# Ledger of designs, part 9: miniprotein binders against q56419

Target 1, 326 residues: q56419
Amino acid sequence: MEGRTLEEVQEEVFKRHGVLVPKKELEDLAKALEEAGLLLTEKVEARLKEEEEKLKRERPMRLAGLSYPEGEREARAFLEAFRASYPGEGEEARVLLMPHLEPSRVPEVYGAALAALEKTPPPERIYLVGVAHRPLKEKAAALPVPFQTPFGPALPDLPALQALDALLPFELFNTPLAFREEHSLELPLFFLKGRFPEARVLPLLVARRSPELGEALKVVLRDFPGLLVLAVDLSHVGPRFGDTPLTRTLAEEARRRDLGFLERLAEGEPEAALAFLGANPTRIDGVEVVASLLPLLRERKGKVLAHRLDLEAPTLSAVGAGTLVL

## First folded at step 3 (miniprotein)

Design G10
Fold by ESMFold2-Fast, scan of step 3:
Parts: structure tokens; C-alpha cells; sequence
Structure G10 (fold): chain B 326 residues (1-326), chain A 103 residues (1-103)
């Protein structure tokens, strides 16, 4: 086994056999094994150690065959279908904000991102900044290894990563296991690698606001110019996210919060965007990313290309997604 | 108690075999999982533990469905749903209803 999460086991069983094993049932299994005197912890530790050793050499695909096709030809057709879903024209990006939500749920939003990439000169490197969905030992982290994709490995920009590490008051390469299962990097990377196969990547995760990261990145980008990508989702509303069931009023409020946030970023006013969210509380996972990257976002004007609030009727919940070019 | 410990031992072994059987489709592994679940079911009933009883009944239904025995799958799923509704075991209600919809 490769150190699979309970959520991954649940999903795999459902796909193969049509049986949804709830997370609690898998947790109950783990507890029952412990109570029966089986050494589950030693088995888990052994698998995590193997996974960590693998991460010293490469970051394997985790969502191939699930969120995107594994084969290169099928992956190419899949990517082009997303571009086709957005009938508008793109604009050149120096900074791109795009989602990391399951692509099939918001195809026109990913299509807008692809349109922007189409108008953007191929960068030598991409600074890909995602959101940590697991705890990090520090405010931010990076993993300096090739990330596998159906289009070949996305190679790390080691000189730029080392320059960044040298400017930070903490160890940048501090939590490799956090990158094992990280869709906020993997899903945007699929599209970015498909469009810019020669670009090297700096895969970065933000867990908590780090002004030090933004200041360091400003210096590194001057010496190592490239495309800055903020891979963030917008509003998270409804019971799935610990909130009340979604109503039409709450959905409209979520759309206004998302657009108000994006439009203020498009005016080059990231502090105003953050203040707007502070006055209108919502769960936007990109807040810590934007707060960390203020020096890179100030006075940079652009355009919102797309926005959608994806409704999950069965859970009465919704997630916002958008594409912004700066 | 000794009975509760025996239940947990049987249940843990049965769950491992069920996971293997669901993945491989091996009928001998599935039949062994069923045998252990049936032993666990007897203990849950003796203990009057309706939550454990409903869970085991649902898992028996899932195992039988994988074996292609739709009649037994329906029988066990309906029993699981009845107990789950009476006792408010929401997870088993959802799972049993989903399984019955496929029959």
C-alpha cells in the first residue's frame, strides 16, 4: 500500500464496487483493529516512511484516472474540451488566479484560465501557489522534486527554489508529506503543464499568512522571472463546510462576496479585497495566499474572466471558483 | 466484556476480508467474510447492541450483493434499514437505501 488516506480507500471501494464506505466506518475499522490488539500504527508508520522516501525523488500522480485521464492523448483531449467550454477570449497574464476545485464541476472557469494561458508567452518557470489542506510545520512549504503529470514530469526550478529558501526565516522544504495528497497543486498543474510543457515549477503551499514569503518572492521573481499562479477556490458555503443549508439568498451573497473579492484584486487593491471579506465573512481558502502575496498583487490591474458558484444540491452546499488575470 | 471483545475480534477480521473480497471479487474470501459477520451478528444480538447489529446486517448485504445473491442482499439490507430507522442510525439508513435502490 502507498500510505492511502481513509478518504482514498472510501473512494476506491465506491468506484470499484458501488459501495460507499463512510469515513466513520473506516475509522471504526482502524479502531477495531487497535482494540483487537493489532499494530495498526506500525503498519501505517511503515507505509508513510515508504511514501516519504518516494517523495525525495518525485511526486507521483494521485488523481490520474479520477480527476483527469492518465494517458497523454486522452489528457490532451480532456484539456482541450475545457478550453472549448469557454467561448470568450483570454488575456495575457503575469499573475493568474485559478481554482483547484474538481475541474468537471466548473469547466468554463478552467477554460477561462486556459484562454489566458493561450495569450501568455511561455514562461521559463511557474510559481504555483496552492493552499495547504494538511498542517505544515511552518507557514509555507515547497517540495523540490519532479511532479508527475500525463504530459510528462513538471521539473522543479532548483536555483529559484534555493534562492527563495535562502531569503526565508524558516526552512522552506519542511513538510514533504503534505504534498503527497495535495489537489490544490496537482489539479492546476495538469492544465499548466499541458499548456507550458517546458516550464519549470516552484510548487508552494501556504497554510498561514506569511508576509515573509511575499517579500522573498518579490526578490526572487526579479532575478527569476516567471508566471505567478494562485490556485485558490472561493466561497465554501453549506452543511458540508460546517455552515447552514444553502438558500437562494445565501447563494447570492456568496456570489457577491466572490466577485467583490476578485474585482478588488483586479483593481490592484489586495488589502481592500481582504478588508471586503473581513466585513463579509466567508470561507475563501485563498485568503491566506492573498495575504501572503500582497507585495506581488499591489497596483497590478487586470480582469475577472469567469466566475461560477458550483451547487451541490444533495448536500445543500456550494463552492465558488473564478479566473482572474493580473 | 468477553463477549464484546469477541465481537470486535470477529468484526475486525470480517471487515478486512470484506475489503479484500470487494476488491478481488474472490467468492471464497467473500464467503469467509460472511461467515465471520454471521458469528458477529449473533453476539451483537445477544448483547442487545442495535448499532452493531444494524452495521453487521448492512455489511452482510454488501457482501451478498458482490456475490450476486440479490435476494439475500435485499433481505439483509431491509433488516438493517428497519433497525437503523427505529434507532436513528443515519449512516446505516443512507447506506441501506442506496444498496436497495440498486436491486
Amino acid sequence: as target 1 above (326 residues)
Amino acid sequence: TEEERRFEELFARAMILLAEGLESGNPEILKEAIRLFEEALKIARELGDHEREAAVLYLLAAAYLKLGDKEKAKEYAEKALEIAKEKGIEEVIAKAELLLARL
Scores: ipSAE 0.000, ipTM 0.101, lowest interface PAE 20.1, mean pLDDT 82

Design G2
Fold by ESMFold2-Fast, scan of step 3:
Structure G2 (fold): chain B 326 residues (1-326), chain A 103 residues (1-103)
Amino acid sequence: as target 1 above (326 residues)
Amino acid sequence: TEEERRFRELFWRALELLREGLESGNPEILKEAIRLFEEALKIARELGDHLREAIVLFYLALAYEELGDKEKAKEYAEKALEIAKEKGIEDVIEKAEFLLERL
């Protein structure tokens, strides 16, 4: 339970499964765990230390065989199938916004990103900015190790990462365990590595708004030019996300919200994009990423290549995804 | 959302009162639980949240049964079952059917 109240555990189960677990049963479980105490805690801590040590050397694939094929030939065919799912041509990107949700749910959106990458000159490095789905010790973090992919390891750009670290008021390499299972980096990286096999990567996670990260990145990009990729999803609506079940009206509102946000980013007006979301900016995943990167997004005009609301019928929920080039 | 947060606060408070009312047999505690569940129900309906609506309707049925109001208990249980069947909420279907058999 680790610092969570029984009510918080009960609410999480209810939110995800619509089942209310009796508080008494949770109390009994908590007592059993408390009695098993120090021995279980010691084993958990030993395992976490082992995983953290492994992450000092490399970041292994976690979603191979699940979200993408583990074999190189099958992975290549998979990637080309996604490109083929998008009927349009891409446009050159200096900044690319692409999703990080399960690719099979929005193949045309990933296809649009691939189309943009085809029109983009191969970068020496990719600044890959994802969303932290686990707590970070600081507002942002990076992991300076090779990330395994079916196309070979994506190597870190150590000089650029060290330059970035030097400009930040906090230690950039602060939470390696947060990278162990992070799909907001792994899924976009699969596509990026498949298209730019020689590019080095700066794998960055944002947990909370960090203006200092955006300012530091602006300086580093001047000296270490590369492709900036924002790996963010858009609207999250429905019971799976603590919201009301999706209706046609709510789906249209989410689509309008997503497109209005992307359109304003495409006009080079990221502050206007954030303001457009009004009182509920958290309904769009990655708002903290956009807010952190304002200095890199201002005055850059571009185009929305694709947008999709992916519907999950069993949970009456939806996640928005889009591809934007700037 | 703010409405979602308000729903959670009302719902969890109502559940605690329901448990206390069931253990003590105190009708005033049961009535307070019912009042809070009714406020939570209003929010679930305003949000169009059928999952939360079905669950709250079930607990209202249970609270009214314990209060001795069989007619209200049946009314709420039938509404809970209707929504739960339409939306495939299996836990509520099972519980509401069991409660209705007992009523």
Scores: ipSAE 0.000, ipTM 0.111, lowest interface PAE 22.2, mean pLDDT 83

Design G3
Fold by ESMFold2-Fast, scan of step 3:
Structure G3 (fold): chain B 326 residues (1-326), chain A 103 residues (1-103)
Amino acid sequence: as target 1 above (326 residues)
Amino acid sequence: TEEERRFEELFERAMLLLYEGLESGNPEILKEAIRLFEEALKIARELGDHEREARVLYWLAIAYLELGDKEKAKEYAEKALEIAKEKGIEEVIEKAEILLLRL
C-alpha cells in the first residue's frame, strides 16, 4: 500500500463492500501485500537481470514499426522520402549534429542530415554520441554490441571502443540497461546505417559533462578516424517540459536560442555557444554533449543546413531540431 | 582533507597532461604527467587510499607504455591489478587485465 493509512483503506473497503474490517485484519492484509511486494520486486530484479544478459549479445530494435518500417525494402523507401523532403544540397561533414526526436515530426531536418551524408565519403566508423534519457552510473557510457536495424546489424568498433575505455577514468561499458530504450541512439542510427551500411559504430551516451570523454575521443580519433555525430535535440518549451503554454514570445525565444547556439558552433566557437545559452532556460539537451566534446568542436567551421521548432499543439509545447555540418 | 584536495588537484592536472601528451606524442609532456602521477601516488599511499592508489598505478602504466617503456608499464599494471583485486575495485581490474594483454 503506497502510503495509504489504515483508516483510508478501511473506508475504501466499507465503501466498496459494505464491510467494516477490523484494524488488525487490515494490518495483516497490509503485511501480506508487503510480502507480495517483495516477491514482485524479486521478479522485477530477475527480469532486469535477464534483459541485461540479452544486452551483452545485441541491442534489439525497439521503435521498428513505430518510428520507422521493420522491413528493409520499406525502410529504404522511408529514407528516400526523407531525403526528398529536403530540397537543398548537403555539405560534406567531419562532424554532424542531427536530431533524435520522432523523425516524422521534422522530416526536412532529417532530410538535411541525409543530404550531408550523401556528400560525405563513407567513414570506416561513426562515433554516435547521444543523450542519456535514463540515469548512468558514470558521466558517459557505451554498449559494445551489435545494434539491430532494418538494414542489418550496426556492428560495434571493438578496437576503437577498447582504446577509448583505456583512456577514461571510469568504466565506459557501464549501465547496459540505459541502452535498452534509447531513442537518441536508435533513431539517428537508422539513418546512418541506411546511408553507410559498412560503417562500424561507437554508440555513446552522455548524461553529465565529461571533459575527459572529449579529451580521450580526440586521442582515439587520431588512430581511429571516423565521422563524429552529435545526436541532440534543441529547445524543449511548453507545459510538457515544465514551462507555461507556448506563446509567440516563447517560440521566438526558443528559435533565437537554437539558432544562436548552432551558428556559434558553425563558427568553431563551442565555448561561445555554451556561454550564449547561459542557464539553458529553453532546455537544449545538446549542452552536456557539446560541453563534453569541446576539444573536437573548437576551430571547426561549418554550416547550419536546417532548423525547425516543431509544435505539439495538444500540449502547447515545442521541440527544436537542427542539422549542422562542421 | 587537505591531502585529499591536493591529491585531486595533482591527479586532474596529470590526466590533462596525459591526454595532451598522448595527442601530441610529445615525450616531455608525458614525463611531466608521470611526475605528477608519482606525486599523487605518494599521497594516496600516505592516506592508505587503496582505490586512488590503484587508479594512479593504472594511469602510470598507460603513460609508460606510450613512452615505450613496456617493462615499467607491465610492473605498474600488475601492481594496479593486485591492489584492485584485493580491494574489489572492478573498474581497475577490467582495465588493467585488458592492458596486460598488450604487454
Scores: ipSAE 0.011, ipTM 0.582, lowest interface PAE 9.3, mean pLDDT 88

Design G4
Fold by ESMFold2-Fast, scan of step 3:
Order: structure tokens, then C-alpha cells, then sequence
Structure G4 (fold): chain B 326 residues (1-326), chain A 103 residues (1-103)
């Protein structure tokens, strides 16, 4: 039963978004939200149960026509345009770290990932590890169904997923709804499927660090070799993420933090990378993924191909993105 | 619109500089914040946006107070209060009255 004064809310909104909302409007909004919440609960519950059942068959595209083109021809041209945005050459990847934020915001970074995939021989399967943006019942989850893309469905590697499930102390297929609206898998998958149309996929989400996942994956990768992809964004700074408004100094600190993290991963020192982030490692959404996959990242050297801190002026916020090949 | 977008760009940058200037006391940073707020004020007036106008006038008053220019601080606070009272903008009424009391 915690409340803030309307005057304090007005001042905070004004400082962070440049809009002065009248007190009366805030009062009216609060009442409207209470009423809408009560009426929507039953309908939302029923709809989510229906969607959960559908997710047992396939995962449909959610961002087609928004973040990437729906048609195969247009999608291929879009992918080529992103590759062209990166002027460098790629390097072969055994492990690829790539972003999952809106591609149009960091085209050079996705272009660098495409350059690396261009130099990489086609894998039989891709271990695609993203970040859960919804709560999971366990530390990690997978969805063992075809994921639709403009290049056709990305088929699950059922034998490898079952082998992984058998080695874990929890049910791997525990939260289907977490995959319904998950851009950390959908956006990287668009690029991966476009480059490797025949590869099967293990779509994995990490919510909290799971050393058990990393140890199990090390075993599974021995029997089912493939490309490991960490689909993670870097620094999240500013009011949109619960921080203070972005300043030039904070932006420079975020860039330094991102690069220091990536460079230590490139040296094969993932524990040092985590330690470098200091007391608040959750500033980077990939921290829990890296912490879970330590056994797969140790002593594996590589190269940072690209990095960008993308600025959101209206929200005084920023998100870091990078491409790392190991 | 383009004018509304331009207002937000100027305003957000000016607020960042104002917060830094209020914290550090650096007069050059405060003067740059003032310059950007004055530019934003012109746009708010052209748009007939009385709420944004009152808010910018209030932040100009704060910046001038921190610079030690009590005459300008009073001038801007009085203008902010006039618009805020007419439009019922309680936050600006409260803040402007508090500032005017201590000047």
C-alpha cells in the first residue's frame, strides 16, 4: 500500500519525458486504469490459455511487417541491405554474440553478425540463447516447436532438445507463453534462418543464471555439434530502464562498460567479463546468459566486430549492442 | 508535428544541462541550459501550448536563481505563476510561489 503524491509524479514525468501532465488528468487516468483492469482480467486469462495451447504446435511470426518484411523475396533483400551496412569482413564463428533489439536501430551491428555467418560453414543446428522478457517458471526454458520465419519454418532439433531436457534438474519445456512475444529469439532467428535455411534450432530463454544449463549444454554439444548464438543486448541506461536520465558521461561509461565486457569475453575470460561489470551486472541483459554458459565460453578466444550505443532521445535512454565472434 | 518534435529535443537537452548545472553550480552549463530553454519557449508560444510554456518559464527561473540573477529569476517565476494560475497548473503554482517567497 505505497503511494506517491500526484505532484511528485508530475515532476518526475516532466523531468524524464518533457511533458507536464495536469493533476486532474493523472487522477482520471488512475481511475480508468483500475476499472479497465477489473473488466479485462477474465478475457485476458481466457485468451492467454488459448494462445498457450496454440504454442504447442508452432510459434507464429509476431514482428513480420514491423521489424522485417513478411515476404521471402523482400526479406532476402532486407538481409542483404543489413550486410551492406557493415563495411568489414566477417570471421568464422563457433560462438556468436549478436543483439536482439530492433535491427533498424543498429544496422552495422547486425551487418557484422551477417558477415560472420557468411564466413561460417552451415551448422546442422543452432543453439539460440536469448533473454526472457517475461517470467519463467524455471531458470531457463525452451519451446520445442517450429518457429515461423519469412524463409520458412525454423524446425526444432527434437533429439538435442530431449537430450538437454534429460540432463536438467527441471522441466525444460516449462513456460510456453514466454515465447509468444519474444524478440530476443525472433529477431536473431530472422537473420540466422536467412543465412542457414536448413539448420534446426534449439530456442532457449534464460531468466536467471543456471550453471546447470551450461554444464548440460556442454554435454549435448559434444553429441550434437552446432553453432552457439547468444542473442543479448548490452547496457540498458536511462529512465525507460529505471535509471536516471542519460547524460554524455553516463553514455561514455556505458560504452566503456560494454566494450570492456566484450573484450574480456574475446580473451576467453567470461568470469573476468562478469567481474568487470562491477556491483550492478544486471545493467546488461546478457549477464544471466553469460553466467549460465561459462563452461562454453572459457578459454575460447575471438574478436569484437562491432559495437553501438543506440540513443533514444525522447526517453533519455540508451541500449548497447555488439557483435562478438568466438 | 515537426515543431512539437523540435520542442522536445530542445527541452530534453535543456533539462539535462539544468540538472547538471544545479548540481555542479557551473555557470557555463546553466547559461547553455537557459539558451536552449529560451529557444524552446518560443516554440511553446507559437504552438499555443500554455502548459509547456509555464513549465519552461519555471525552469528558466530556477536556472537564473542558481546563477544568482535574482531579478531574472523573479521575472520568470512571476510569468510562470500567472499562466499556471490561469490554467490551474498546480505543480507550477506551488514551485513558483515557493521560489518567490525565498527571493
Amino acid sequence: as target 1 above (326 residues)
Amino acid sequence: TEEERRFLELFIRAMELLEEGLESGNPEILKEAIRLFEEALKIARELGDHFREAAVLWYLAMAYEKLGDKEKAKEYAEKALEIAKEKGIELVIWKAEELLERL
Scores: ipSAE 0.000, ipTM 0.218, lowest interface PAE 17.3, mean pLDDT 83

Design G5
Fold by ESMFold2-Fast, scan of step 3:
Structure G5 (fold): chain B 326 residues (1-326), chain A 103 residues (1-103)
Amino acid sequence: as target 1 above (326 residues)
Amino acid sequence: TEEERRFDELFYRAMDLLLEGLRSGNPEILKEAIRLFEEALKIARELGDHDREAFVLYALAEAYHKLGDKEKAKEYAEKALEIAKEKGIEDVIYKAELLLERL
């Protein structure tokens, strides 16, 4: 009955069946439907509370068998195939920017990230910063539990996470449910765990720019050195993202925006990278992460190893992906 | 109208499968998408709907390209481009030209 009055419902039943249903019976039906809706809502809430409690122990794989193989042997072969997709050599990374887009769409870009990881000494810990695709109670969040992967669990760096939490003006472990289904962490983590099986992880999500996160991370990284990974996609263009259908001009503009952004980051000028995007910063999901992490990106020079604007034919849309080492 | 509904049912099911197949690379999903697109193409042609025809031809080209059938991908992309240029379908012109460059 949503969007219909009881009077309109009564009229339609009379027209179809020649029976006038008393308003009292329609009111009782409406009340029963509302009560059933309340029971369904309670059931959903109970399930979410149960999932939240489970997330206090571990974060299970959600994309195994879909975006990557579930078995360790198959997962290893899959990872090596992505490395083979990139014909170039990597460079040592102190900071790595890599995508979180479905890997099969941009294999060369993930291959470039793997090439960089091959040249990088194994870190004791990885600061994995992704983008929240679900609302967070605060501007950023972390989940301090083992994340399951086909290569075994990626263990949390509890001392570093606790040090970070202590420095922030908000509770870091504020939205466990946001991590239940979060590909911006799960997909990069698959590749990172495959290359650095001994590294502990700080799984971090940014929903909105948090300068206090960047300032706190600068302090924590001094005491707990590690690899900083920004797991972000670049331009989002087309109807899937509220734009007009993709044209050659729009695709060229998206490539220009992506490369101009990455090149300025490679110069160690993250403020210039943000300024380059101008009035359209929300089109690149990396904007909020970069804006949060400014203190960690300034004066770090590096190299863009790969870039691709991948076309999603069914939606006439495209998503940019790149690999940048700093 | 009845044929249009039948086209829509086939086309949107095929598009969902194409998107899934492009993301996963699963050949069985791509083959099922192709089968449904071929049925939709038949309906578009019977209706004389050149816009629907161009989009289906382009979708078939993407599916065959992902399957590794470069010859069929090129054939369908060229057919899509021909109709799209004649009818001024900018989206298909752009997409088909990019796909042909990647073949």
Scores: ipSAE 0.000, ipTM 0.157, lowest interface PAE 15.1, mean pLDDT 84

Design G6
Fold by OpenDDE base, second read of step 6:
Formats: C-alpha cells, structure tokens, sequence
Structure G6 (fold): chain B 326 residues (1-326), chain A 103 residues (1-103)
C-alpha cells in the first residue's frame, strides 16, 4: 500500500474521514486487492515506482474532468462562474487562506478567493501550502516539478525552493508520492494558475507543525517575494468524522470555531487563533499549516471574505470552508 | 468476451480509484470509484456472473464505509453476503460477515 502500513492507512482514514476502518477491513481490502492482482503485489510496487519516476518530471492532473474541466476554454468558463457566485468585491492579499474542499460544495468561498486575486497584483511566485493528507517522511515537503493544469503547467520556482531547502534542518524534497493525489494543492492551484498564468509556484505540504518552515520561509520571502497561499479547510463534523449526525448545536459549534479561528487570524493573532481551538474538537484541517506559518501571520491584519459550513447530506456530515485575506 | 474485458477494465480502474481515494482522503475520488463499480456491477449482472457480482458488491460496501455512509455499506455487504451464501463463495462470505459484524 504505497509504502504505508495498514495501521498508517487506518490512522489516515480516521484523520481524513473520521471513519475508523478496523484493521481487519483493511486486511480484507488488502487481500481482495491482492487477489485482484492490484495491490501489495510486485505489480503495485512496480507501479508505485513507475509513478514516482514520473513525478520526477511532472505532476499530472488527477481531478480534471471530475472537480474541474480538463479543457482550457471550459476551465475559463468554470473560473468565471465561480467568481460570479461571490457577489462581493475582494481585497488585495499578501496572504490568502482559501479552501481545498471540492469546489462545487463551496462555490462562493472559491469565488471570494478569486475576488481577492482580482485585487492582487500578479505575483512573481506563489507559495502554495497545502495539507498533507498522506504521511510525509518529514514534517513538510515540496515537489520541485511542473504541476499540470488546464491552463498549462504551473512551473516550480527552483531557486526559491533551493533557498528554502538550504534553511531547513530536514530534506525538503521528500515523499514525492504524497503529491500524486494531493487535492489540497491541485484544487487551489487550478484557481491560482487560472488567475496568474505566469507565476511560478512552490508547492508545499505540511503533515505536522514545523516552526522551522515558517522561519525559513520568512527569510526566503525577503529574497524571493511572492503571494503566500494557505490551502486549508476548517471544521469537519458529523459521522464521517466520528461525531453524531449534524445537529443545530453541532453546526453552531463548528461555525463558532471556524469564525473564531478566522477572526483571530484576521486580527494578526495566529497564536490566539490556535489557542482558541484548544484540542480542536471540531477538527479544523488547517491547524498544522497555521502553526507552521506563525512568523508570517503575526501582526498581519486582514478580513474574512467568506465562510460556509457545507452539509454532505448522504453522510449527515459537514465541512467548513473559508476565505481570508491578510 | 468484450463484456468480460470491459468488466475487468472497469473493476481495475475502480480499485485503483478506491485505493487512491482511501490514501488521498478525497471523497470525490471515492465517489468516482463507486460510479465505476456500479457500472461493473451492471455488467456482472448482465453476464449472470454471481462471483464477479459479489466481489463488486463487497468493494462497494468498503467504498461507502470509507465515505462514512454506514447504511449503504451495510446494504451492499448484506447483498454481497446473500449472493455469496447462495453460490458458495467462501471468501466473500468471510469478508461480508466481518464487515457486517463491525457496522
């Protein structure tokens, strides 16, 4: 299973989906996959190795035709429709917090991000920091290759990536397979590339809080200025995430946590935002990213442009999404 | 046959997406896996292949479980178990019973 143990997969499914798949079901799945000749076999290892070798050259689209259109013309129409879904005006962003949730679930939140990008001068580079939904070998990672989009490839800023790597106490270019399917980068990147076609990108993932990353980025941003984007979701509540079905009380608590988090970030108090969450009982997704980027978020005042708690009716679960500019 | 070839292709792709969805945590990938399994299920039924039918049904049960839809997971596991018991497919019986014991 892509170098993961069944326990790591179980933990990951629990973290992402709040579903505790018992180890035995994973064993049964692994067995079924093995019998199907698809997993845990020499073939899967060979395929993973092949995919890893491909990722040395480029990161292909995975969600084209699913979450967004594959064709450039249709993709431009998609951007315009999402922008139209937000009736407000944006503000100039030096830091943009935006969702990575399925775009169709929270169109106005992505629309608010696009509105902010309209007021933002084209950056030379974008520091795109997503959530590692896969285990990383280190606390954070980067993939220094072109990311495919309907608008052409998002090219990496190799000099800035190298400067960042040199300041970190760990190898930044680790766990390339974690990027293969990571939607926390792919979905935001669609919107960012569509708005800023000439910007280079630093695709970064955070698995665990890395204060070192924030301090290193603060230094790198002096020599390599750019837009910082936090691609994070907010609360995850309901049966998918280990709660009871969504109630008014649970939804109100999720909204309170989301807005209280975003408002404190908008005030330039990221430590207060983290402290406000405590044990993070509503499972705000972006907590490790924010914790890693404290040096870049301090004393920056901004504005919450949009928030939504979106109900997934089939699972009676909900996910929070927001757009914040700093 | 062409239908058998199509089934194997759909099932393979669905399994790949199931794993990808599981490993990525992206529910849209899991939903796409489910869509392909449902198409494979239709072919298995058209072929009258109860072994392939039961195999797809148990994969659907897992996919829905990981989406957090325990009711659908149970429904598909029960259907898999019914067919597997009727046809003597021991492997699917064991998997479906294990899944149902936990839901």
Amino acid sequence: as target 1 above (326 residues)
Amino acid sequence: TEEERRFEELFRRAMELLIEGLLSGNPEILKEAIRLFEEALKIARELGDHEREAEVLIMLAFAYLWLGDKEKAKEYAEKALEIAKEKGIEEVIEEAERLLYRL
Scores: ipSAE 0.006, ipTM 0.254, lowest interface PAE 9.6, mean pLDDT 86
Fold by ESMFold2-Fast, scan of step 3:
Structure G6 (fold): chain B 326 residues (1-326), chain A 103 residues (1-103)
Amino acid sequence: as target 1 above (326 residues)
Amino acid sequence: TEEERRFEELFRRAMELLIEGLLSGNPEILKEAIRLFEEALKIARELGDHEREAEVLIMLAFAYLWLGDKEKAKEYAEKALEIAKEKGIEEVIEEAERLLYRL
């Protein structure tokens, strides 16, 4: 599990096998899972290569019929229902932070993002930065193909992606299979494509902090201006994430950590936002994205439009979600 | 034959689900792949087709390994190796020995 934290491995094992493992046993299990990857049969390797080749042409919908409707008409009504769930007005965004968890869990947070998009002039392109939920060969990756949506394909901005690739010390298009099942891109893209059907996209995944990505993006954005979207979830607390069962005090702490993080970003102080989390340790998958994009977030002031801590009662766990415009 | 055609269909479907389960990380899809491989295994045994039997046993070993069940993975890999050695199926011998070394 090169490039994976112990907490990320624990979350993956829990999601895949429904087991929370003590840290020492988890290290042994992570090693076994890494070894399993090296034991691919020739037939399995051939099929994985075939799937990888398909991803060089297009990225199909995976969550249609599950997290959003397949049909364009139904998808449009679904999107408008989310907008209606947020009673406020939006604000123009040059940078938008929005969640990527199941939309039905936090409809008002996605509604706030939609409100911001309504106030934002249609961008020529969207830099969509999500979190890798599968290992990447490098710290970050992109997939330069059309991403299918119920509103039609979101087309890649090939010139901007090639400019970005040229500025990075690693190959940007390094792990196509990581994009096959990636809700941190697919779910925000549904909303973004619904509002900006003509915008091209740069679908980017961050696995580990990559300051070189932020520096390169700062250069590319000068020549290829667009909307920057950080698709990140906030606090992850409770047994589902290898923590103690949620209590009122732990939920209050999570809300305070999320809001403290977002408010510091809104003041144009991303280093202060990261330092605030460092003093209050908890899993926030946005940390690696924010740490990678520091040059794009400094001195940009904005507003937190919405925040919610989504409670999962059966597991006594919670995930934070927020909408921030900069 | 009808039985051979049924084997190929089950094996193809099980492989599709195996790849899908691996890429999605969904254990329920891996369990369904295992179920189809077990059906294919019964047919291969009824046909006396040792090559297909050994092939399915390796796929079951791999599926259980990815599901996190190392004991089942070892059991199936050992069965595959036994048949492959007795029948001289070199491709399966190499694959089974590789899996067992790491179990």
Scores: ipSAE 0.013, ipTM 0.588, lowest interface PAE 8.0, mean pLDDT 84

Design G7
Fold by ESMFold2-Fast, scan of step 3:
Structure G7 (fold): chain B 326 residues (1-326), chain A 103 residues (1-103)
Amino acid sequence: as target 1 above (326 residues)
Amino acid sequence: TEEERRFRELFMRAIRLLWEGLESGNPEILKEAIRLFEEALKIARELGDHREEALVLAFLARAYEELGDKEKAKEYAEKALEIAKEKGIEEVIFEAERLLEEL
């Protein structure tokens, strides 16, 4: 912000209140406020260092008791209830696109993902690619530590993570704090760990399109085969997202754009899916992930198992969610 | 370059063996991983690639820690941290600091 000189502050106070504050008192006050600000900054920095230190050992659950049950038995029953919410059968997935939206809002979409996992042979590892909701120092990042779940810790695939890091032109483990509060990894991981308890995980976040990530992953997947999971939400429309209040027309546009995007991915045409969205006017957050993973999505045909545009009535907003197997 | 490609091949193979050694607790697999990391280290140094040098040093430290050679583990971790701090290689700073606190 623009600062004022002490003389200007002194003059304004005199004009408003008829009181001349000694310049020395204003100087002493300014110095005391600066010193207080420095102490607050030091406390914030100390707290951030403490959190980073904790993340060197493990990533604790943040949404247990909120988005899913904390206890293993209750978590299992919760997961099975989501499977029951989807009346169809799944398809085997080599690549799975699933949401990271609050699960209770779109239970049949998560149920469709669970159905696909039931048809999929247990992978040795899962490449879990989410969307960064906090700034990253680079285009993408990973955190090479166990992620706690109600089903036990999801262990990192350290060899595959380091192979990936070695192939990238940037440092992969660049922003550990971005992982402390990241639902795009935690919520899909709950379902993935529940179905594949022995699978190791590569927890990856994309902030901006990184073609080099997709090229590196193609090489790593050849040597370290596994299930690729794109944990992405679709359209974000309405005032909560800087848009006009949700109308039937806007909702229909969001559904059309979500389904057009997913169907083009299902045809093995990820460039066509991106071109279909153009400027992404309904804010599909999976765009940067798909743009990064093009080499892994081309010429893979599959099926859209579920789609929903969930209404958030208090904000007159909506978020799209879908399940796609490739 | 060809040497950059050779580094990547050696480094990836060493990482696979390190993981197998850590998972199995088999010291012979860990020793094989160390040998490949030492080859990769020489190439990284010849290329002047400080990032890769620091990474290899950190993994050598981890391998020696698993073998129970805490003195060598500390030595390699300290060297990795020194290079990483000089060059701003944050991933290695985090890994090396974690190793040194465990030792």
Scores: ipSAE 0.000, ipTM 0.167, lowest interface PAE 18.8, mean pLDDT 85

